# Miniprotein binders against q9ydz1, part 14

Target 1, 329 residues: q9ydz1
Amino acid sequence: MVQGLPGEFEDYLYRVIASLYRYAERLVVVDYPSSPTRRSIDLIVSLPGSRVVLIKAIYDASLISKKEVEELSAVANSLGVSAVIIAERMGREDLLTGVVYDRYGVNMVNLETFENFVSGREEVYVTRYKDIYTVSISSEKLREKRLEKGLSLGHLAYMLKTSRKSIYEYERGVMSPSVEKAEKLVDILGEEILEPIDILTSPRKPVSKRDFDKPEEALVGEKLLELGFKVSHAKRTVVDLVAGRSGEEGVGSRIMIVVKRSREGRERMMSRIMKGVKMGSILSSSLYAVVNREEKSLIKDIDYTKTIVKDVREFINDVSRGRVEENEE
Below, E stands for the ipSAE of ESMFold2; O stands for the ipSAE of OpenDDE; V2 stands for 0.75 times the mean of E and O plus 0.25 times the DockQ between their complexes.

## First folded at step 4 (miniprotein)

Design c2b (at its last look DockQ between E and O 0.79; V2 from the best seeds 0.65)
Fold by ESMFold2, look of step 6:
Structure c2b (fold): chain B 329 residues (1-329), chain A 95 residues (1-95)
Amino acid sequence: as target 1 above (329 residues)
Amino acid sequence: SPEELREAIRLIYEAIRIVLEAFELEEQGRLEEAMEKYREAVRILEEVLKELEKVLPRIDSEEERKAVEEVIEFLREAIELYLELVEALEKQLGE
């Protein structure tokens, strides 16, 4: 059913893809489920320097739910990769170029901002915080430039029409100035005090209840947690469970798992497996299909060189013995 | 109610832990102990299912009703899976 008939959601996603194709080393489209408002990840890009980013691309961010964004964030955290939302509006309001917003704990920017950032054309300095805009500053540079100009905390506070405590807190890095205050600071001390924001770092994900649909998935997830993996159960992408574990040098093991979903036929499950293999390749992650005997008949034409097929007991025994498959490239 | 659903979820996690322990016992060749664990997990899930089925007709909230129905569906599938594990081990023990 999802074919050559574009809509507003698909038009925007293609616009994002066309823009980012110039900068990405690899780009994988994750177009499952077919509804843009029910999927958590739209694409995965690898940028120069082996930086992998999970992207949700939607023209109007008010149309995505907390559940979709929390899944995006949890999956990124479990896999040790970055996440970002690219959008042009939040309801009736257009997103401003050069501003990073927050959507349920995930950084959100418009396409122009993201493109300027990844291309190196423009840095990002402004965050929306509690209905006001604040500016990222270097506490170290602020102090250096203040002292270079011979200004005391009190003198600078007087010039900004703010308190000495506020200046002290800016220099300690515990508070960021409003755009109004930051503009005055730049007028006095120069642009060197500005500190670029790395928009590819997501905020810490809020605590949420674990969310699994299938008993096999639940057993696998709980075992992987016991073994020290970060685990995220997913309902709104091609895989059902992702797991990651940090190793030396920040590199670790990644595992991706598919199970049959309720009322899912052969065609859909095979499609998810094929897309999961592509996702795993860009993430350097093994893909497992955890199935019972009836479900094995649904996937008997699968390419077993790309997907490891186990029942739940076999999988649990393998991971308990430290036997996880790796992709050699 | 939220309290009853929270208790059901706690017991589901306990059953999961018990099944994982049973897998390990079975790998160690401790088949009778594994069987006892599988049966305990099934009993836990069956009781949780019965309690949620009692609660379901009392729920007026559409959102809460849907949440309880989803857990009931999970329980039925989990009981079926765990009973398959029991059956397989029963065949092995009867030999």
Scores: ipSAE 0.694, ipTM 0.923, lowest interface PAE 0.9, mean pLDDT 84
Fold by OpenDDE base, look of step 6:
Structure c2b (fold): chain B 329 residues (1-329), chain A 95 residues (1-95)
Amino acid sequence: as target 1 above (329 residues)
Amino acid sequence: SPEELREAIRLIYEAIRIVLEAFELEEQGRLEEAMEKYREAVRILEEVLKELEKVLPRIDSEEERKAVEEVIEFLREAIELYLELVEALEKQLGE
């Protein structure tokens, strides 16, 4: 029992866990921070096909802040993994099954939609951005099927009661049709024009920000950036920095870094390290604990076999020498 | 001003770069040059800190005040860290 979650939030998170446990190869619960309303990541799930997903699970998505979603997206992007929000409602509106919502640049779905997607039971074609519903259509298939039927852009536009320009923009993939127009397109051209939405593909790339909170984070972060890593700072999860770089062979190095906070007690730091190790195990990520020289002795005595304890200088030197030990699990 | 804050941030990142160069100098055994770079970084941050502390009382916006307070806290911690790096080299050179 994680003490202090509002019952509704705990209950929903447990419902999501119970659902996903049926489909996940691995599942890690991220129980940090203790307050769910200050947590950017609730779950990490490994899905079949080596797809790792960072999940924010919240019953009411109106309670998730833009900053939490931006952090979720940034962390996922830096690690080269997916991010998704699972929610049942947004304020007064229930999330519809079979609809992918854009929430601050991350895909958001209800639990049923996500279950259908991961199980392969049902594909999703409808996206909502703000109040606009659109249907995902293959631009190539649309053009192909139009030409097979001998229809001109103008003729198809007339049948849809739309402009020739709109049909042209659909075939270029620069605009998606409304539900009403998509239904008519399917009626005319067949269902083969529909393109399933990959829920794990983020609708927008996060903007990289250099917003480090601590001097050690800044030094580490800037050095990793110089070395060609994607770096993200995280305030609302176990780790303080995440970094990822694609290797020549497509095996990307992933680094997670716990930086000791000013006035953070040893026990709290150790708790974060242990939780970081659990995250690292599913992410195939090295975990570093960056501490000052005085604190290094205090943390080294704890044989966390999967955590590399360094001071800021040692860390920078190790990373500069290409000594990023991947967790070989 | 938003311009002064941008300049402060620029100088902070310049100091960070100087410290990263100092780490490379330490690895090369160029300890005296590294130490001088750390001192340069400290001087830059102390100047930025002094200017932000003068501006802080003039900020009417609570959001802007909080943002500047966060930068001031970062600067104080950075100065402390970089001074510790200097002291560590001074000890090593004195041995």
Scores: ipSAE 0.507, ipTM 0.848, lowest interface PAE 1.1, mean pLDDT 86
ESMFold2, look of step 4: ipSAE 0.668; ipTM 0.915
ESMFold2 (binder alone), look of step 4: mean pLDDT 87; pTM 0.856
OpenDDE base, look of step 4: ipSAE 0.437; ipTM 0.817
ESMFold2 (binder alone), look of step 6: mean pLDDT 87; pTM 0.858

Design h7b (at its last look DockQ between E and O 0.04; V2 from the best seeds 0.00; counts 0 for: pae O 9.5 > 1.5, other shape alone 5.662 > 2.5, SAP 74.462 > 70, placed apart)
Fold by OpenDDE base, look of step 4:
Structure h7b (fold): chain B 329 residues (1-329), chain A 101 residues (1-101)
Amino acid sequence: as target 1 above (329 residues)
Amino acid sequence: SDAEELEEQGDELLREGKFDEAVIVLLFAILIDPDHVDAWYNLAEVYRELGRLEDALYEFLWVLYLEPGNPEVLRNIGEALQRMGDTEGAKEYYRRAEELG
């Protein structure tokens, strides 16, 4: 039950939901924890082309902590899905439409930019990192068009009032031009040199964070790491651990794990499991509830057809035997 | 009206067992005419049949976002929730509709 009208945060989240519903094949709202300012993930969206994205939606991105963004990124990376932040402002500065911002290594865009991207209405070429705006160009097309016009590196550099080194770095893809230099390049070489930014870029190589908070989480996490899974610990979402392994030809095995907390009541654990099942449905992920042996009886009565309840020992034994039930659904 | 036509399409989709498509069409009917009560009732019926009350809540909040401060929308959400068996949720929307009216 939504107790009360959504606050300002909920209003923006619903605006994002309303927008994305038009383009999403599937959408899951992640309403855990209850405080929006403590959630690493607000939405999971399946877009056309089998693109799954974890979304943090917040009106003012200055309110997002580095730890929340790091968790969002780590979870996405472990599951082999994308992550994005949708926001309207950063403190006193409004986010510009058509600009991809970097927020602690995750792409951040305003809602309009994201709508334009997912609908195919507008391509995005501009990135901002800190106070520097750059334009995405194809290094290959830049070189090709330069050569077609019979321009040397030095001649093009002269026309741009820049160094030969800068042109060489653009053609190697090691540097992107400023907006001003990109405009001049487009004027000389044509718009074909522009390369649209995929906002939903593949997750960076996950840093397997071994920062487990509980002994049980550590045992489970270390075993999954031993089995070749990418593992991330989460503190600000429904699940406590996420794990992913790339398969040969497609969606590798995805595992989400809810570890019972020492002071967690049955009802709260149940709520997390139910929400975890919803997350699992869109992520094609198995959900495990890991409990102490004494607590297993408390959860057995839960006809969670999509949740595997194990104690730590049973879990370790099952995953060691290759009995990771891949949700074939 | 365009809303009536969409409602009829929604009903046809429901008869065909195309519940997800029916939801979309009925939501469009509501967005075209938020006062079209029958579209709200049909939408509530769909979600009741699907056992998807939580999904209904998100859709209703979406409509409310597009029509902020409209007492009729709040009442219609309340009625829809009541039809789905969420009597306590309905009371809150009714209360709020009265505060705005």
Scores: ipSAE 0.007, ipTM 0.253, lowest interface PAE 9.5, mean pLDDT 81
Fold by ESMFold2, look of step 4:
Parts: structure tokens; sequence; C-alpha cells
Structure h7b (fold): chain B 329 residues (1-329), chain A 101 residues (1-101)
């Protein structure tokens, strides 16, 4: 039996919004697609320090498909922003407060952990890996404190009831100690060896999304790739393509693109553009609407949405000459 | 109907000057019913009261999309643009509002 729990999802998303609102500088709800189990992004939040985070929020993370997370990951990587999954459980297991989980290369935490992190109330040190809990330590400080105490690798291994090889691997960053071993290490060497986890890091295994559905998307996407953008095709959010480029000598740029579908009416196209404008505003991203030249009248009266309307040839020329809007103020 | 009740609660909170609480309740209302025009309108007004002018502008633009030709919404867009320093844009929206009455 496949379960859809829109009421439960809406209640949980409300809890996440209510919790994060007080710490966020801006918050945008992404309500497309309408089904919470089919969309890749539920919230976009800007936090103090110009940190932008794409959030998937769902009470039970077992309801998140791999495709959802891969799109979340690809979009975040292309735009150069963070991604996180906020959930309270994974199937039959509750997520523990203070623990970072992994879901297809994206950090997953419960709401309390996320709130404590963004508020600065608590640092996070624990990761769940292959059903065991490990603690993040500084390899450099571990070695430093061991030598300060006059302990050899063998002596420390004896005290921890582990192998010399394990201590060597901790000091090289190849392996993280279990919670039990980390507690012993802290008792011997002090808390200075602990290293906080930054849960707002980039996805660890971003996937390539160069399989475009339509000729117009392919032409636009391939041209952006040729110009050095990271590009992702998106099927589970309001825009069709996202692209980002890090500058060697300057700031990067972000582009979001809505491509007019051949059978799409004016109302549907305008709705996607307007929702894309909200996403673009918090992401400091240009928004392009790519339409046939004859169809440019479909978007009359959107002049303050910062949407750039082009056909494919105009878009390619504009991007090739560096004529993309930058929202850097 | 749940969205209507939440919109009414948000409107009450707005009238009481409890702006942060109003935002949270109104966001929940639009999560339940994304086409609830009054909820979006009140959300935009709360953002305006908070001085969050860009947020207010985009929500008023969404309200205008849902119900074109509302002169009060056009005036509110003009006011937001004026306070953001876009005097020429503000004049255009004020002109459009005057044409409708």
Amino acid sequence: as target 1 above (329 residues)
Amino acid sequence: SDAEELEEQGDELLREGKFDEAVIVLLFAILIDPDHVDAWYNLAEVYRELGRLEDALYEFLWVLYLEPGNPEVLRNIGEALQRMGDTEGAKEYYRRAEELG
C-alpha cells in the first residue's frame, strides 16, 4: 500500500516554517508540484551570513524518493547553495536530536537539531553511518593532544581497546571513531579534539542532470554548459532549468529558466513564471522565460517580476554576450 | 474552510499588531489553499507593516495576478515601489489604480 499523507506533510511543513521563521531573514514556500511526495524542494530559507538553504521537509523521510533527493542535490550544486532534509523519522526509526544522517549525499536532521544549529544554541558532532554513530574529530588536534600527553599510537590504542591502525586512521581522517571510542578520547585528550559538523555544506555526491526532455531545453542547457555553467534539468519544481557559474575573478551568477511548453496555456505559463520569480528573488537569480517569438504576448504585465523573455536564439545571444541580469543588491 | 479560518485568525493578528504571528498563520493558510486571495493580500500587508518591502511587493504582485484590476492592490504595489526608491515604477502603478477608480 502506497501512502500519501498530505495533511501530515502540511502539518509538519507548518511546524518547520513556524520554527525557522524567527531565525530566517527570508523564507519562501515552494508549493509546486502540489503533491508533497513529488516535489524536490519545499522551502528556501536565507539565514544570517548570506547562507541560502534549499529544504526538503517531510515527517517520514522514507516517503522521499531517490529522484527527489537527486534533483534537490543537483539544483543545490548547480546554484552553489546548501541543501538539507528535515525529517522526524526514517520509516520505523526516529531521527535523534544532535545527529546528522545521510540521504543520498544530502544531510538529513530532525527539526530540533536544525533549529539548535541555526540559532547557535548547540553544535553538532555526531553522524549516523551504516547503523553506527560516529563522532567528528579534528585529525590535527587529535595528533597534537596525543603527543602533548606523551602517548604513542600503541599506548592510545591500548587505552581505547582498539588497534594501532585505528588510531592511525583517525589521525589521517580516514576513519571516524564510534561514540564510545570518542568519549574515551575526550576523557583522555580533552574536548578540544572535537570538530563541529557544518550541516549546511554542499551535497557530497551531486548527480549530473544533462538529460533534457525537449529540444528547446537541450539547446539552452547545452549552450550554458559550453559557457561554463553547472546546469541541472528540474522536473519536480517550478522551473525547468537552473544554472550557476562560479567566477575566477568575480562573483558567480545564477540563472533559472522556465521553458514554454508547446501545449501550455497562458495561465499555466504565467503561474510558473510568477512562482519562479519568488524563488529567484531569494536565490539572487535571474529568471528567463523562453518562448517562441510569436508567444511573447503571453507574459504581458510582468514587468516588475525581473523576468527576461526571449526565444531560444535571443537567449543564446544574450548569454553569450554576458547580458544576464544580476541581482546583487 | 480551514484556510478561511486561518486567514481570519491572521487578519485578527494583523489588526492586533502581532505581525510575526500573523505571517506564520497566513503562510499556513496559503499552504492549505494557495489560491486564497485574501490570505495572500493580508500576508503582503503584514510584510509591509514589518518593513519587508520586497516580500510585500512580490505578494501583492501575486494577488494582482489572481485578481487583476484591483485598485487597492495596485496602490499598494505603488507604495512598496516608492518606499524601495523606484519612483517611476510607483507612478505607473498609481496611474493604473486611478484609471480603475
Scores: ipSAE 0.532, ipTM 0.823, lowest interface PAE 2.5, mean pLDDT 83
ESMFold2 (binder alone), look of step 4: mean pLDDT 88; pTM 0.848

## First folded at step 6 (miniprotein)

Design v1 (at its last look DockQ between E and O 0.79; V2 from the best seeds 0.00; counts 0 for: SAP 71.29 > 70)
Fold by ESMFold2, look of step 6:
Structure v1 (fold): chain B 329 residues (1-329), chain A 95 residues (1-95)
Amino acid sequence: as target 1 above (329 residues)
Amino acid sequence: SPEELEEAIELIYEAIRIVLEAFELEEQGRLEEAMEKYREAVRILEEVLKELEKVLPRIDSEEERKAVEEVIEFLREAIELYLELVEELEKQLGE
């Protein structure tokens, strides 16, 4: 089993940061919690074209549990942004350049693949599906080119040494061909049938149990859901709750909330708040600290961090009136 | 016993919705109605807490015990919060 050595984790994360710095318009490092195997997000980047991506960067992706990936996916989905895992291996298997892998419903690529994609040097066409590699094809172009060549489903199936059912399913978009079959299809029909994969699509949101740690967080989350926000409760990053919804003119609103966690000291909470402010800035979102009366003295230094401090009643009243969607002081 | 924990969580979210209703009543100036809603939510949480405390000693699975203990901790914190909200309303009414 691979032991998590601090040097190995820092070296890989630094390598990813150094690489992406050349292509990102903005980059925020999220190094909280301090353990790389316990946090859901390592980096947030803004790429040209207004694309914000949440990144988990770890050399060996087998060290990431389902819980961390589900949180990454849920947070990205709630905020309306993309998520990706950047890794060089999965257990004993090295990740191949130009291949998209899956880790609990989130796209996973090696660093070279990600660089080639964001720089525009190479498109990505190949996915690891179960234990085979499949190629992304356009079902529409496949049918179009087959008909242009005057080929029946049966004739094409014969040429590929596959079933008529397989060709039918390729043309319906419910199945992707293996690399071997795709090579034959390209030889017959041309490269136009290939369809690039957008590795930055929002991940599949995992089925999430309602999780709560603090009563204030639960109340806020339920109210935001009632108001039409997508909401995620986070336990493995700098913020405790994220929420997002689409606006009238295609511009959405985003809310990020910090609540004091169980057994968390003042220094740790302040560290999260400072990092959360940077996360909010790249997401064009204010950071809120929701506290009860006992906790207000704990955060007396918070006023200079550009964090908006509310108790739960104040916050809920403000969101009910739509104030968090406006430019609040 | 997973069904018992699931039912408890459902009741917790019902209490949460009652508290959200209380916030709305409070905003409308209907303070006595809001106070009664907060007390109703507390009664629901107290009953759930009582039921989970009965189950906890009989749980052999460490994973299940930890899950129930976490919900019990949440319940105690939530009851404390809701009672503080009642106390604040009582002060407003006495003024």
Scores: ipSAE 0.651, ipTM 0.904, lowest interface PAE 1.1, mean pLDDT 83
Fold by OpenDDE base, look of step 6:
Structure v1 (fold): chain B 329 residues (1-329), chain A 95 residues (1-95)
Amino acid sequence: as target 1 above (329 residues)
Amino acid sequence: SPEELEEAIELIYEAIRIVLEAFELEEQGRLEEAMEKYREAVRILEEVLKELEKVLPRIDSEEERKAVEEVIEFLREAIELYLELVEELEKQLGE
């Protein structure tokens, strides 16, 4: 019993876990920080086809902060994995099944929609951004089917009671139709114009921000940037920094770094390292613990066979020499 | 001003780059030059810290104040770390 989670949050997280366990190849629970309202990542799931997803699971998505979603997105982007929010409601509104919501640049769906997607039971075509519903349509298929029917842009626009410009923008993929217009397009052109939404593809790329969390973290982060890694700082998960680089053969190196905090006790640091190892196992990521020289002796005595303990200088030198040990699991 | 904070941030990154250069110098066995680079980085950060500490009382926005306080905390910890790196090299050169 983790003391202090609102019962509703624990219950919902367990419901999500129980659901996803049926479809996941691997599932890791990220139980750090202890407060769910300060946690950017709740689950890491490996789906069939080697698709790894970072999941934020929250019953009411109005309780998730912009900073938590931005961190979730940034961490996922740096690691070259997907991010999703699973929620049942947003304030007073229940999330509709079959609708993908944009929440601060991350896709958000209810549990049923996500289950349908991962099981292949039902495709999703409807996106909501703010109060606007749109339908995902293939721009190419729209044009193809319009031409097959011998319809001009103007004629199709007339049938939809819209402008020629709107049809042209649909065929360029620069605008998606409303639900009402999409229904009419499907009626005229057929369902083959619909393009399923990949829930695992983020609607927006995260904005990289340089954050000044710790001096060691800043040094490590800047060096990894110089070496061509995507880097993200993390304040609301087990690790403090994540980095990823695409290799020549498409095998990207992934690095997660736990930086000891000046006021962090050994036991807390070790707890984070152990949790970081669990994360690393599903992410195929190397885990580094960056500590000062005095602390290095204190942490080395703990045979965490999967954690590389370095000081900041040793870490930077190892990374500069291409000695990023990939976890060969 | 937002511009002064941006300039302060640029100087912080310059100091970080200088420290990364110092690590390369240490790896080359150029310990005296590395030590001088660490001292340069410290001087830059101390100047930035001094300016931010003067500006902090004049910030009316609680959000901006917190952001500057976080940078000040970082600067203090960074100065401490870089001074420790200097002391380690001083010991090695004195042996």
Scores: ipSAE 0.676, ipTM 0.911, lowest interface PAE 0.8, mean pLDDT 87
ESMFold2 (binder alone), look of step 6: mean pLDDT 86; pTM 0.849

Design v2 (at its last look DockQ between E and O 0.83; V2 from the best seeds 0.00; counts 0 for: pae E 2.4 > 1.5)
Fold by OpenDDE base, look of step 6:
Structure v2 (fold): chain B 329 residues (1-329), chain A 95 residues (1-95)
Amino acid sequence: as target 1 above (329 residues)
Amino acid sequence: SPEELREAIRLIYEAIRIVLEAFELEEQGRLEEAMEKYREAVRELEEVLKELEKVLPRIDSEEERKAVEEVIEFLREAIELYKELVEALEKQKGE
């Protein structure tokens, strides 16, 4: 029994929206699929400094599946944007303020931690992976401050009751200290050794999988891969494919694709397209609707000025010719 | 076997590549060569489908059975799509 009352999910999402609306330049609610527990992306937020973030908001992070987090991460990575999970608890454990959790390779924080980060009120230094807490320190500053104090690796190791190897691994950035060791390092060397965690930087890059559900998706996806796009398939959001390529000038082309589903009615596809347009507006992404030849007539009446309706062949030809219409907003 | 499924997946991606090459041939106006490539891809996928359909009843694992059923469904949809692509070209050639 997934005991989360439908209301608790909606109420928490509204709380997150109300919070983030104060700091966001733009905010898009992604209300697809209708079930919050089957949705990989709940919000897209533009933050100051042109940082776009895909957000999964869930009160209890134990209810989010690995597949949803992997999809969130893959979509974000393909689009060249950030991903974060905002949650209050994980099962019976409340998420601590000022701690960044690793949840299946995506950063997870409570709402307060995220508010503090985006407002610049408080920096975060503590990470949790499984049951291990570590503190983020600058390897360079650690070495610098150690040398300024005239301390050898062995002397500092003795003061920390640790090995010379551990200090050396900290200064190489290959290991982070425990909270207890970090406190002692700060006491000895000063707070300048602390390195704030960028919550928007994912702890792990997703592995690209060529797992397409449909022949049309496979053809489109493989062609985009051949053209040097990062491609991700999405099952739990509005769009079915996302693709991104870094341009020479740092403005990467972003493509989102809605592929018509064999059993999808016109109204449902139109709903996805309209929701995809909203996503595209904040992502500066072109939105394509890929349909079969018979269905193209059914969608022609969709004068969505921001949606390009193509069949598989037309799409592949357009993309091959470099006709990625960037939505100039 | 997990090996047979991997081989089936490999053949599916090979057929996808053949179809993408057929699209390039169509753009070049080489319609006969494109149609032959589509027909080749269809034949390959029909063979893979036939093999997977024979293996499906022998799979005891529910998880493996579901995975093979998903691949079979994909293959059926792919074969249908590629046949439609051939028919569309045949109509264009006859006009």
Scores: ipSAE 0.441, ipTM 0.814, lowest interface PAE 1.3, mean pLDDT 85
Fold by ESMFold2, look of step 6:
Formats: structure tokens, C-alpha cells, sequence
Structure v2 (fold): chain B 329 residues (1-329), chain A 95 residues (1-95)
């Protein structure tokens, strides 16, 4: 693939959409910011079983910086949803089918791997980090099968030509065996020790960052943190702030906020609000537009499903009284 | 002078907490106490702004200069916002 051609980025995204469309209950394209290398999220999909996944889709993952992935992680963690990067290559290396890669704490797989996983066609057992491939094993089953065979840690280590420490670390979950060691373990103990990887787990290194963009965002964010929400500022997607928490009866709450940006005209802010409504719909999330009183009067006659327009004082009062989790009727 | 920027950010967080306290006082009907808290936050931010504007011309690094300029702009917007909150409360009280 040639570097820096915008059409190339959109062509890959369309391939990902076409492949996932048949498995997704709903799919929303996030096309803001317009530059694919500055966007943290390209797609949101709802999979069977009400699993929501934030997707970054880019052919060559080396073109996405740490900042974009950290935002993807933070947003997913705050909203209580999964995140994944779908890519075919990382710089000079092609991503292998059936292997989970790591990009700054977010799972990264090629499209075929993701499709095989969500369709149930193939389980995934192999991860790669840096230059080593490891196999996911059940620490419990490993210990159980070793004891059933009457093998000590030392005996098993001898059979694998590895150290007793390595076997101990496998059984404690501190280390995963290489593919070579895992093949020997399966030969000795059976396939039952293998543990499928759930690609759709929470990011391993969620970032909690209180990065101020606007004073309204800062007030809203700090108040939501005080009330027990996980909160993330989002600089590289449609909304400016996301928040989430679990409810008393196990029903979670999700809030998404758009704030007027410096030098942003009414039309551009309205465009972000409309896109944010679509994002909120798939996330079952309320969308707030936090505007000044002048802007509020200009946009209050616009019929937006699930869009709630407030100034910062009104929002803080409502959230303090619990109204953002309970729709007033 | 990254240390001066970190101190400014710390003081901004304190001002935010003061304003959130003012919101609680306002909800309790303690309007004069809320107004005093808003004004306290404004005074603190005005001092931080003055300090950063004083040091800005002495910063040689473009990266540091841009970071300080962004905080200065945040401060100006925050001061304006908090003054609007005071004004809104004054109108509510007088009516």
C-alpha cells in the first residue's frame, strides 16, 4: 500500500464494514475528525448478545499514534464497552490470521481473525507481543492435568527442557508459554489446558486522564467523577467527553457530551451533535450538548432524539439531583 | 518552567472544586455563600493568569510557550464563565 493517499484509508474501512455488516445487529460509522490518522474510533458495532465494540480500522496500524489508541482505550473503559483495532499490517510486518497483537494495551487483529471469532468459526489462542508468540492456557487446567498425571513441577520442567520456575509461572498466570512449549504441554497434558482468548475484553491499560479542553468540560467532568462516573475527555472523535457507571440494579448509565469549541460555528457544532446522536443511539447513551445561554436559545427548537441541551449550570444541577440517569417524564 | 505550569494546573483544579462547592451551596439556598465561593475562584484564577502572563515572554521553547498559551486561554475562558455564574445568581437573588 502506498503511503498517505486518503482514498486508500477509506477503501479499507469499507472492506471492514462490508465484512462486519452481516454479523452486527447495528453498525455506526464515526467519520470525525475527517483524517483517518487523527480519529480514535472509526466504527461502533453492536454484536449479538448486546456486546458493543469500538473499532479502529486502518490498513497499516503503524500510522496510528499512541494518542489515538489511548483515547480509544479511555473511551471504551469509561463507557464499559470493548475496543479493538482491525488492521492488516504493522509497518513492515503483516498481521497473521489467528493471532492477537497488542497496540498500547488494545487488542489488534486482522479482519479475517476478527470475522472468524465473531462468527464462531475459529477460536483464537495465540498472542504476539514484540517478537514472541505465546499461547493462552488455563492455569487451573494446567495444574489439574499435571497433578492427574502425577508430575511434579520439576518433572514437567525436565520433559519440556525448561525451568521449574517457568512451570510455576505458567500455573500462577504470570507467564504464557511459547508456541513451542505449549505444543509440548498439549502433547503431555492434552488440549484441555488451552484457553480461548476473548478478543472483546476491556483494554488492558485504560488511561484515566483529566485533560482540560474547555472550562465547561472541566466542570462537567469533575462533577461526574465526584458522582462516581468513569470520565474521559475525547479529543479525536465526535464528542468531547464520555462518562459511564454501573447502576444499582446492574443497569449501567452512559453519558456523552458535546461542548462548543473555540472558533466553532453553529453549523459545525450542529453537525457534531447529529453525529453524536447516532453514536449515542448504539451505545444507549444520553447525549448532552453543553452550550451558553445564547447558543441554547438558537438551537432549542431543533428536534433531536435523545439530545439534551443545557448550559453548564443546568447540567450540574440536573446531575446532582440524579436526573441524567433517570429520564424526567 | 514546567513546574510553574504544573502549579497553575493544580490551582485550576482547586478553583474547579470551589465552584462545585458553590453549586452545592446554591442548591441549599445559601446564595451569599455560593457567590463568595464563585468570587474566590475568580480571584484565584486571575492571580494564576497574571503569573503566567508574566512568565510567558521569558519562555524560549516553542513547545513550552504553546503549552502556557493554551493554559492562559483556558484561564480567560474560565474567568469569564465563573463571572457569568455570579451574575446569574445576582439576578436570581435580586428578583
Amino acid sequence: as target 1 above (329 residues)
Amino acid sequence: SPEELREAIRLIYEAIRIVLEAFELEEQGRLEEAMEKYREAVRELEEVLKELEKVLPRIDSEEERKAVEEVIEFLREAIELYKELVEALEKQKGE
Scores: ipSAE 0.491, ipTM 0.845, lowest interface PAE 2.4, mean pLDDT 83
ESMFold2 (binder alone), look of step 6: mean pLDDT 83; pTM 0.790

